# VH-VL binders against Jerky protein homolog-like (JRKL): the designs that were tried, part 19

Target 1, 218 residues: Jerky protein homolog-like (JRKL), of Homo sapiens (Human) (q9y4a0r168to385)
Amino acid sequence: LQPEQIYNADETGLFWKCLPSRISVIKGKCTVPGHKSIEERVTIMCCANATGLHKLKLCVVGKAKKPRSFKSTDTLNLPVSYFSQKGAWMDLSIFRQWFDKIFVPQVREYLRSKGLQEKAVLLLDNSPTHPNENVLRSDDGQIFAKYLPPNVASLIQPSDQGVIATMKRNYRAGLLQNNLEEGNDLKSFWKKLTLLDALYEIAMAWNLVKPVTISRAW
Short names: E, the ipSAE of ESMFold2; O, the ipSAE of OpenDDE; V2, 0.75 times the mean of E and O plus 0.25 times the DockQ between their complexes.

## First folded at step 7 (VH-VL; framework fv_patritumab)

Design u01 (from p21 with heavy chain E101Q; at its last look DockQ between E and O 0.14; V2 from the best seeds 0.00; counts 0 for: pae O 5.2 > 2, placed apart)
Fold by OpenDDE, look of step 7:
Structure u01 (fold): chain C 218 residues (1-218), chain A 120 residues (1-120), chain B 113 residues (1-113)
Amino acid sequence: as target 1 above (218 residues)
Amino acid sequence: QVQLQQWGAGLLKPSETLSLTCAVYGGSFSDYYWSWIRQPPGKGLEWIGEISHSGETYYNPSLKSRVTISVETSKNQFSLKLSSVTAADTAVYYCARGDYQYFGSDFDYWGRGTLVTVSS
Amino acid sequence: DIEMTQSPDSLAVSLGERATINCRSSQSVLYSSDNKNYLAWYQQNPGQPPKLLIYWASTRESGVPDRFSGSGSGTDFTLTISSLQAEDVAVYYCQQYYDTPYTFGQGTKVEIK
């Protein structure tokens, strides 16, 4: 397999209604001085190939099935692949759905466009949220997942200090740029930020991550 | 379909505390914000406050000192308490679902309303 | 607070004729980031709660007849009933949800002339 055919996915939590530079995260809560705690968290899964030139849309797991901000927006038209889970965590079911319905088709399309064989491997760490390797395989068997040994996983997978950290920094920067006005009331700012807004911002943040940042993580 | 059912005492004396509860049926409680809105007889509408499933509250500043909105997620219910009532608090009180917003709420589903009369 | 002012307070229109209600906000309810107007219109019949007609200033709620339309941007908005029907006799309210506290117009009573 060529680097174009090798992918990696990793999950991270995001308190999307929090700006770490201005707020503190205590015991899983986002707190603003003088304000009530806000508990708005999603799980984000990043996936890209070894070249960094193919970045899949982010997979985002939120708590609500139909958030109020989604009323006029079809989930299929979001800049991310959105799923819901009671704890806003990745689980086996969501991962399998993502693999079958999103990963495999997108990878096939990409490889086809590059004139490469439609063969690929998704390298994963040994997480309880990842299904057995045997069930993570395309119908033709050409696209499949493989678990990395713990010692190797730590070297290859994106971390909060690398790709994911860059994305999160981009997110915070973008959020401030687009939503924070001069002289803004902080309370109003937080109130007005919605999940939909966050999804668009995080998608943009992901897009801004340079391929070299990803490739160097390998 | 989503239905909001509300109940509480409809007759109060001055200085008493208004207490209403709204129960949500046929929909996801955690996906929306929930508001209380009141309407004095023959008058317009006044937003009182809203609450999320997680208990985050926002109140109308005009009533903030007297208003408490709470939620019981396990029952898909939220409640309103308004302390130190006067004749000016006589109104039909509605619970409503905040449906569609980036910032705030338009209200797509409403309770039938509860008339609360404050009289000596 | 954002003050909402409707005009007129009451309107009498013949059946089949156009009814126009105006709503003005004391400040813009247009959000620059999404370019949407955070304004809604409601219809209220006696003894009933308000019914959502329009949101985002111009989007009809599901089930709302085509004769209802919303227009405007920033601070000036209009609800139009292109051909007034008997069942349209009601009080209409505009509402901003751009910022808390959410505020409503004082209402416009629409009657048949």
Scores: ipSAE 0.020, ipTM 0.542, lowest interface PAE 5.2, mean pLDDT 89
Fold by ESMFold2, look of step 7:
Structure u01 (fold): chain C 218 residues (1-218), chain A 120 residues (1-120), chain B 113 residues (1-113)
Amino acid sequence: as target 1 above (218 residues)
Amino acid sequence: QVQLQQWGAGLLKPSETLSLTCAVYGGSFSDYYWSWIRQPPGKGLEWIGEISHSGETYYNPSLKSRVTISVETSKNQFSLKLSSVTAADTAVYYCARGDYQYFGSDFDYWGRGTLVTVSS
Amino acid sequence: DIEMTQSPDSLAVSLGERATINCRSSQSVLYSSDNKNYLAWYQQNPGQPPKLLIYWASTRESGVPDRFSGSGSGTDFTLTISSLQAEDVAVYYCQQYYDTPYTFGQGTKVEIK
């Protein structure tokens, strides 16, 4: 298999309404200045191939089936793949749906467009939220998942904190830029920030992650 | 069982600010929207607005310039402030629990109501 | 704003007879994306807050007697009490929750003849 046929996915929590104060950032805490702590969280899963040339749309897991902010939005044009779960956690059912309905078709189309065999592997760390690897196969068996052993995963985990940290940094920077450009103070900005706004911002943040950043994480 | 307790001043003069608080017991605070709804004596119901535990708000446009709904998540409380009141604001004010999962709220639990009277 | 109009304004029905209340919205309250009508019905006794009876136009809230049923779709909805009981004397409201501001009908007072 070539590097373009090797994929990795990893997940992280995002407190999307949280922009830490300067002191909180230094201590690693997340606090909105002048307000109570906001603990609105989603789960984000990043997926890309080893070259970084194919970045799939982010998979986002939120609590609400039909979030209020989505009322006036065509969900077919949403910049992420949105799923709902009571605690906003990735689970086995959502992962299987994403794999079967999003990952496999998109990978197959990408590889076809590059003249490569429609054969790929999704490398995953061990996680209780990931299904049995025998279940994670395309119908022809050519696109499948494989879990890395713990010792190997710790040495060669491709979508590690570096890629996710870069994306989160881009997200925070983008929020700060939008706040300055709009002229709102931090209190007004945070009160107005919706889940939909956050999804557009994190999607832009993911797009700003360069292929080289992804390929060097391997 | 979920219970909503509400309190605040019941008699106001014109131009004062109405202030009510609702405390939520016996349930999740973070899994719902929380609304204020009012009913003038002998009349129908008017939705004022809603807030989530994280401060996301939606207001009735007819009241938006005068209304602030706030949340104190650490106490499982939310509040209503309505500025520049007139006699037309005399009503029973209810707090209510709204659905979180979909685009809008029906209301399955209500406070007992607080009569607020604005003198003429 | 979505205007909700109920008819009749008041209704007198003999015990054990059927009571029918209509509710019309000024625009559809059906989202095609989830195929749900964002309409609820409430009962309000004097001195009490409203009590949720029906949501999604036809789904009965837990603990609500079987004699209450909701029907309709889009813009026209009906609450039916199949056999009126003495405790059903109240004011009934429909409510749309399709879009903000959420709005209520003007109410229908149900009384025993």
Scores: ipSAE 0.330, ipTM 0.720, lowest interface PAE 3.2, mean pLDDT 84
ESMFold2 (binder alone), look of step 7: mean pLDDT 93; pTM 0.953

Design u02 (from p21 with heavy chain E101Y, light chain T100L; at its last look DockQ between E and O 0.04; V2 from the best seeds 0.00; counts 0 for: pae O 9.9 > 2, placed apart)
Fold by OpenDDE, look of step 7:
Structure u02 (fold): chain C 218 residues (1-218), chain A 120 residues (1-120), chain B 113 residues (1-113)
Amino acid sequence: as target 1 above (218 residues)
Amino acid sequence: QVQLQQWGAGLLKPSETLSLTCAVYGGSFSDYYWSWIRQPPGKGLEWIGEISHSGETYYNPSLKSRVTISVETSKNQFSLKLSSVTAADTAVYYCARGDYYYFGSDFDYWGRGTLVTVSS
Amino acid sequence: DIEMTQSPDSLAVSLGERATINCRSSQSVLYSSDNKNYLAWYQQNPGQPPKLLIYWASTRESGVPDRFSGSGSGTDFTLTISSLQAEDVAVYYCQQYYDLPYTFGQGTKVEIK
């Protein structure tokens, strides 16, 4: 397999209304020790190939099946692949759905466009949210997932502090920039920020991550 | 224009349970935190507790064991219950809207207040 | 709990003169990540609920006259009325919303001298 055919995916939590640089995750909430907790959290899964040139749309798991901010928006038209789960966590079902309906088709299309064999491997760490390898395989068996040993996974995952941290920094910076552009005070901006807004910003943040940042993570 | 209207019994006997309700008009209920604050006659302000848009509650530790705040989103209302009242609980009770911040809220809209007197 | 202490307890100022109220917190209410002071000022008239004047230590609430200003950072804050008007006679409170529970100062009564 060529680097174009090797992918990695990993999950991270994002408190989308938590702008502070120092964040403590306590019981799935954004908080500073001793302070009020906020439940505005989503799980983000990043996926890209080893070259960094193919970045899949972010997979985002939120709590609400139909967030209020989505009333006029079809989930299919979002800049991310949105799923819902009661705890806003990745689970086996969501991952499998993502693999079958999003990962496989998008990877096939990409490889085809590059004139490469439609064969690929998704390298994953051993997480309880990841299904068995046997169920993560395309119909033709050419695209499949492979679990890496913990010692290796820690070295080649794009979700290292470099890639994920860059994305999160981009997200925070983007929100602050939006606030400045709108000319509103930060108080008003904060009150008006919706999940939909956050999803768009997160998508942009991911797009701003340079391929070299991803490739170096391998 | 946001308005908070509050009501409840104003006279209680010791050991009874205080019960107040606040209704919100003219604004988005889900975008803010909602608090109860009390003020004994001639004294300062004491924050009692708040309820988030998700229904999560935060209470003043000094009153936590006796306080229950609930929300009825369908009516844009939230309520306060304070059990085992004593004369020390005599105060004007205010409902208030809290701004949406990371870790705290100031209060930009207030109810008119309800005087609750605890007497034997 | 973060204790809020105001000074003075009462203040008499002549019309048109400057009124200064101080508020001290037992702990810093400055959040390093956003560099904001989570401190508010309120005005309360008899028989009425408090009215928000200042938030984040120095930002005026909409509709608040320019003669009201807030300053300070960390643990020491000041509310200033540059030129006291008759309608400014009231009790003023500071409040921190940096940490739970929210706490208020004991209040400062402003009167006309």
Scores: ipSAE 0.005, ipTM 0.543, lowest interface PAE 9.9, mean pLDDT 88
Fold by ESMFold2, look of step 7:
Structure u02 (fold): chain C 218 residues (1-218), chain A 120 residues (1-120), chain B 113 residues (1-113)
Amino acid sequence: as target 1 above (218 residues)
Amino acid sequence: QVQLQQWGAGLLKPSETLSLTCAVYGGSFSDYYWSWIRQPPGKGLEWIGEISHSGETYYNPSLKSRVTISVETSKNQFSLKLSSVTAADTAVYYCARGDYYYFGSDFDYWGRGTLVTVSS
Amino acid sequence: DIEMTQSPDSLAVSLGERATINCRSSQSVLYSSDNKNYLAWYQQNPGQPPKLLIYWASTRESGVPDRFSGSGSGTDFTLTISSLQAEDVAVYYCQQYYDLPYTFGQGTKVEIK
């Protein structure tokens, strides 16, 4: 398999109403300007091939089945693949749906467009949120997942070695840029920010992650 | 059990600003929308607006130019301000809890209500 | 705005008999994407806040007696009290939450004959 046929996916929490710099957001708490704590979190899953030339549409898991900000929006027009789960956590069912309905088709289309054999592997850590390997295969068996042993997974975490940090930095920068364009102060901007706005911004942030950043992580 | 406790001034003069506060006890403040709803004496109910714990707001268009709903998440509180009141704003004002997960909200918990009278 | 019209304005029913309240919306409150009617029913006693009885048109709120049921779809809805009890004397409201602003019917007063 060539590097373009080798994929990795990794997950992160995003407190989308927060400025995440130098705050210990790993504890699951974050502060918006003028507020002491916020519990507005989604889970983001990033997926890209080893070259970074194919970045899949982000998978986002939120709490609401029908977020109010989506009311006038066709879900097919969203810049991310949105799923709902009561705690906004990735789970086995969502991961299986993403693999079958999003990962496999998009990888096939990409490899076809590059004249490559439509065969690919998705390298995953052995997380409890990931389904059994044998259910993560395309119908022809050529696109499948493989779980890394724990010792290898800790050494090879391509998305965690800067990719997620870069995406979150791009997200923050994009929010600040939008504030300047709107002429709002930060307090007013944060009050008006909807989940839909955040999804468009994180999708742009992902798009701005350079292929070299992704390939370097391997 | 979840309880909503509300307070604020009950007698106003025309042109003053109505200000009410609602505090949430015995349950989560997150993952809900918090509404203000009013009822003129002997009349039906009118939804004023809602706010999430993170400050996302939606207002009744008929009142939008005069209404501000705000949240103080650290205190599990949200507030209503209605500017430039007239006698038509005389009503019992309720705070209420709404659904977070769908496009709109029914109201499963209500405050006891605060009668606000605007005398000319 | 979606207008909610209830009928009748008042209703007198003997203890143990069926009470029926109708609610009509000026527009459909059914989202086909989730097949849910965004309609609720409330009970309000004098001097008290409203109490949620029914949501999604037909789902009973926890703790509401089985004698309360909701039915209907789209624009026409019914609240039924199958065997009226003395404690059911109140004003009843329907409410749509399909679109902003959320709106309520004008109310139906239920009394014992």
Scores: ipSAE 0.249, ipTM 0.685, lowest interface PAE 3.9, mean pLDDT 84
ESMFold2 (binder alone), look of step 7: mean pLDDT 92; pTM 0.952

Design u03 (from p21 with light chain T100L; at its last look DockQ between E and O 0.50; V2 from the best seeds 0.00; counts 0 for: pae E 4.3 > 2)
Fold by OpenDDE, look of step 7:
Structure u03 (fold): chain C 218 residues (1-218), chain A 120 residues (1-120), chain B 113 residues (1-113)
Amino acid sequence: as target 1 above (218 residues)
Amino acid sequence: QVQLQQWGAGLLKPSETLSLTCAVYGGSFSDYYWSWIRQPPGKGLEWIGEISHSGETYYNPSLKSRVTISVETSKNQFSLKLSSVTAADTAVYYCARGDYEYFGSDFDYWGRGTLVTVSS
Amino acid sequence: DIEMTQSPDSLAVSLGERATINCRSSQSVLYSSDNKNYLAWYQQNPGQPPKLLIYWASTRESGVPDRFSGSGSGTDFTLTISSLQAEDVAVYYCQQYYDLPYTFGQGTKVEIK
């Protein structure tokens, strides 16, 4: 297989909204010692090929099936692939749905556009949220998932921290920029921030991750 | 068993500000959105707005300029303020619980309602 | 805003007979992502808050008698009371929660003939 045909996916939690009891943010934390904060969380899954030139839309798992901020917008029209789960966690069902309905079709399209054989492997760490690799296979068997041994996964996926960290930094920077443009105080900004806003910002943050950042992670 | 208790002044003069509070007992405050709904005498229901435990608010556009909904998470309470009231704001005001999992929700629990009368 | 229109405004039905209330939305309240109709029905007695009867167009709330049923999809919905009881005399409302602002029908008064 060529690097274009090798993919990796990894999940991370993101507190997309943070309302501190006080406006002061200490060391990037929303919480001031002795004060309670209100946080909203989603799970994000990043997926890209070894070249970094093909980045799939982020898979985002939130609590709400149809968040208030979406209004009349269908989840299918979002800049991310949105799923819902009561705890906003990835689960076996969501992952399989994502693999079958999103990963396989998008990868096929990409490889076709590059004149490559529509064969690919998705490398994954061994997580309880991932289905058995035997069920993660396309109908023709040409696109499938392989799990890395735990010891190898820790060595090969250290780059995941770099990629995810970059994305999260981009997200935070984007929010701050938006706040500056709006001219609102920080508390008002956080109160006003909706999940829809966050999803667009997260998608932008992912798009800003450079291919070289991804390829170096391999 | 979830119970919503609401209170506030029931008689106002024009141009005054309506202020109501709803307290939630017997349930998780953070797992739901909380709404205010009003009903003029002999008329239908009008949704005013809702708030989450995180302070995320949504208002009816018809009332947005005059409505403020706030939350006090530590007390499991949320409040309604409606400024510049007129006779048209005379209604029974209800607080209600909506599901957090879905965009909008059916309202499964309601307060008993508070009649607010605006008169000169 | 999504407008909700009920029909009829009032209905008189004999005890033990079927009562049918219709509700129409100005646009579809069917969400394609979950294939659910974001439509609820309420019963309201005088001096009391509305009581939830049906959600997702056809699911009965806990404690609601089996004689109450909801049907329909998209823009047209129906609440049916299969056998009207004396305690069913009330005003009934449909409500969409598909989009903001949430909106209610104007209500249907059900009385005993």
Scores: ipSAE 0.166, ipTM 0.729, lowest interface PAE 2.8, mean pLDDT 90
Fold by ESMFold2, look of step 7:
Structure u03 (fold): chain C 218 residues (1-218), chain A 120 residues (1-120), chain B 113 residues (1-113)
Amino acid sequence: as target 1 above (218 residues)
Amino acid sequence: QVQLQQWGAGLLKPSETLSLTCAVYGGSFSDYYWSWIRQPPGKGLEWIGEISHSGETYYNPSLKSRVTISVETSKNQFSLKLSSVTAADTAVYYCARGDYEYFGSDFDYWGRGTLVTVSS
Amino acid sequence: DIEMTQSPDSLAVSLGERATINCRSSQSVLYSSDNKNYLAWYQQNPGQPPKLLIYWASTRESGVPDRFSGSGSGTDFTLTISSLQAEDVAVYYCQQYYDLPYTFGQGTKVEIK
């Protein structure tokens, strides 16, 4: 299989309403890391191929089935694939839905567009939130998941701290940029920030992660 | 066995700021939105606004310029401030619990109410 | 704002008889995405806060007697008390929670004839 046909996914928590630690340049406010609202967390899952040229739409797991901020939004037009779970955690059911309904079709479409065989592997760590690999396959068996032994897993982590850290930095920078362009005071901006706003910003932040950052993690 | 206990000053002069606090007992604070709703004596109900445990706030546009709802999550409390009151703001003020899971909610638990009178 | 209009403003009903209260919204309160009507009914006794009776237009809140039922969809809703009891003398309100601001009907006072 070519590097375009090798995928990895990993999860991270996002405290989307946590104050940025680098706002000293915006005079009058400075945020100190270490104080987070665990109750305003979502789980995001990043998925990309080894070249970084195919970054899948982020998968986001939140608490509410119908968040207030979504009520005027067509959920098919969301910049992420949104799922709900009581604790905002990824679970086996959500992972299977994502694999079957989102991962397989999008990978197939990408490989077709590049003139590659529609064969791919999703390389995963052995996590309790990931289903049995026997269930994770396409109808034709050509797109499937494989769990790696711990001694090999350290070599294939495109969503490692470097990639995730870059995305979260892009997220915070984008929030600050929006505040400056609008001319809002900092207090007013954070009170107005909705989950929908955060989803658009994190999706942009993911789009800004360069392919080289992803490929270097392999 | 959720209980909402509310308090605050009940007699105000015009132009003063109304300030009420509601404390939540016997249930989760973080799984709900918390609302203020008022009722002028002998009249119907008006929703003022809601807040989540993290400070996500929505206000009635008719009052938005004068209203601030705040939360103190460590104490399971939320508060209402209404500035520049007039006699038209005389009402019983209720705190109430709203649903977190859907686009909006009904109100399943209410405080006992606080009559706020604004002298003319 | 979604206006909620109740009919009638007051209603006198003999003990044991059926009481019917209508509520009309100025626009639909049905989200097709979850197929739910964002409408609730409340009972308010004198000197007391409102008490939730019905939500999602037709779902009875826990502890509410079987004689209370809700029906309707979209813009037209009905609260029915199948056999009026003395303790049912109160003011009843409908409320939409489809869109902000949440709004209530003007109330319907139910009395014993």
Scores: ipSAE 0.193, ipTM 0.660, lowest interface PAE 4.3, mean pLDDT 83
ESMFold2 (binder alone), look of step 7: mean pLDDT 92; pTM 0.953

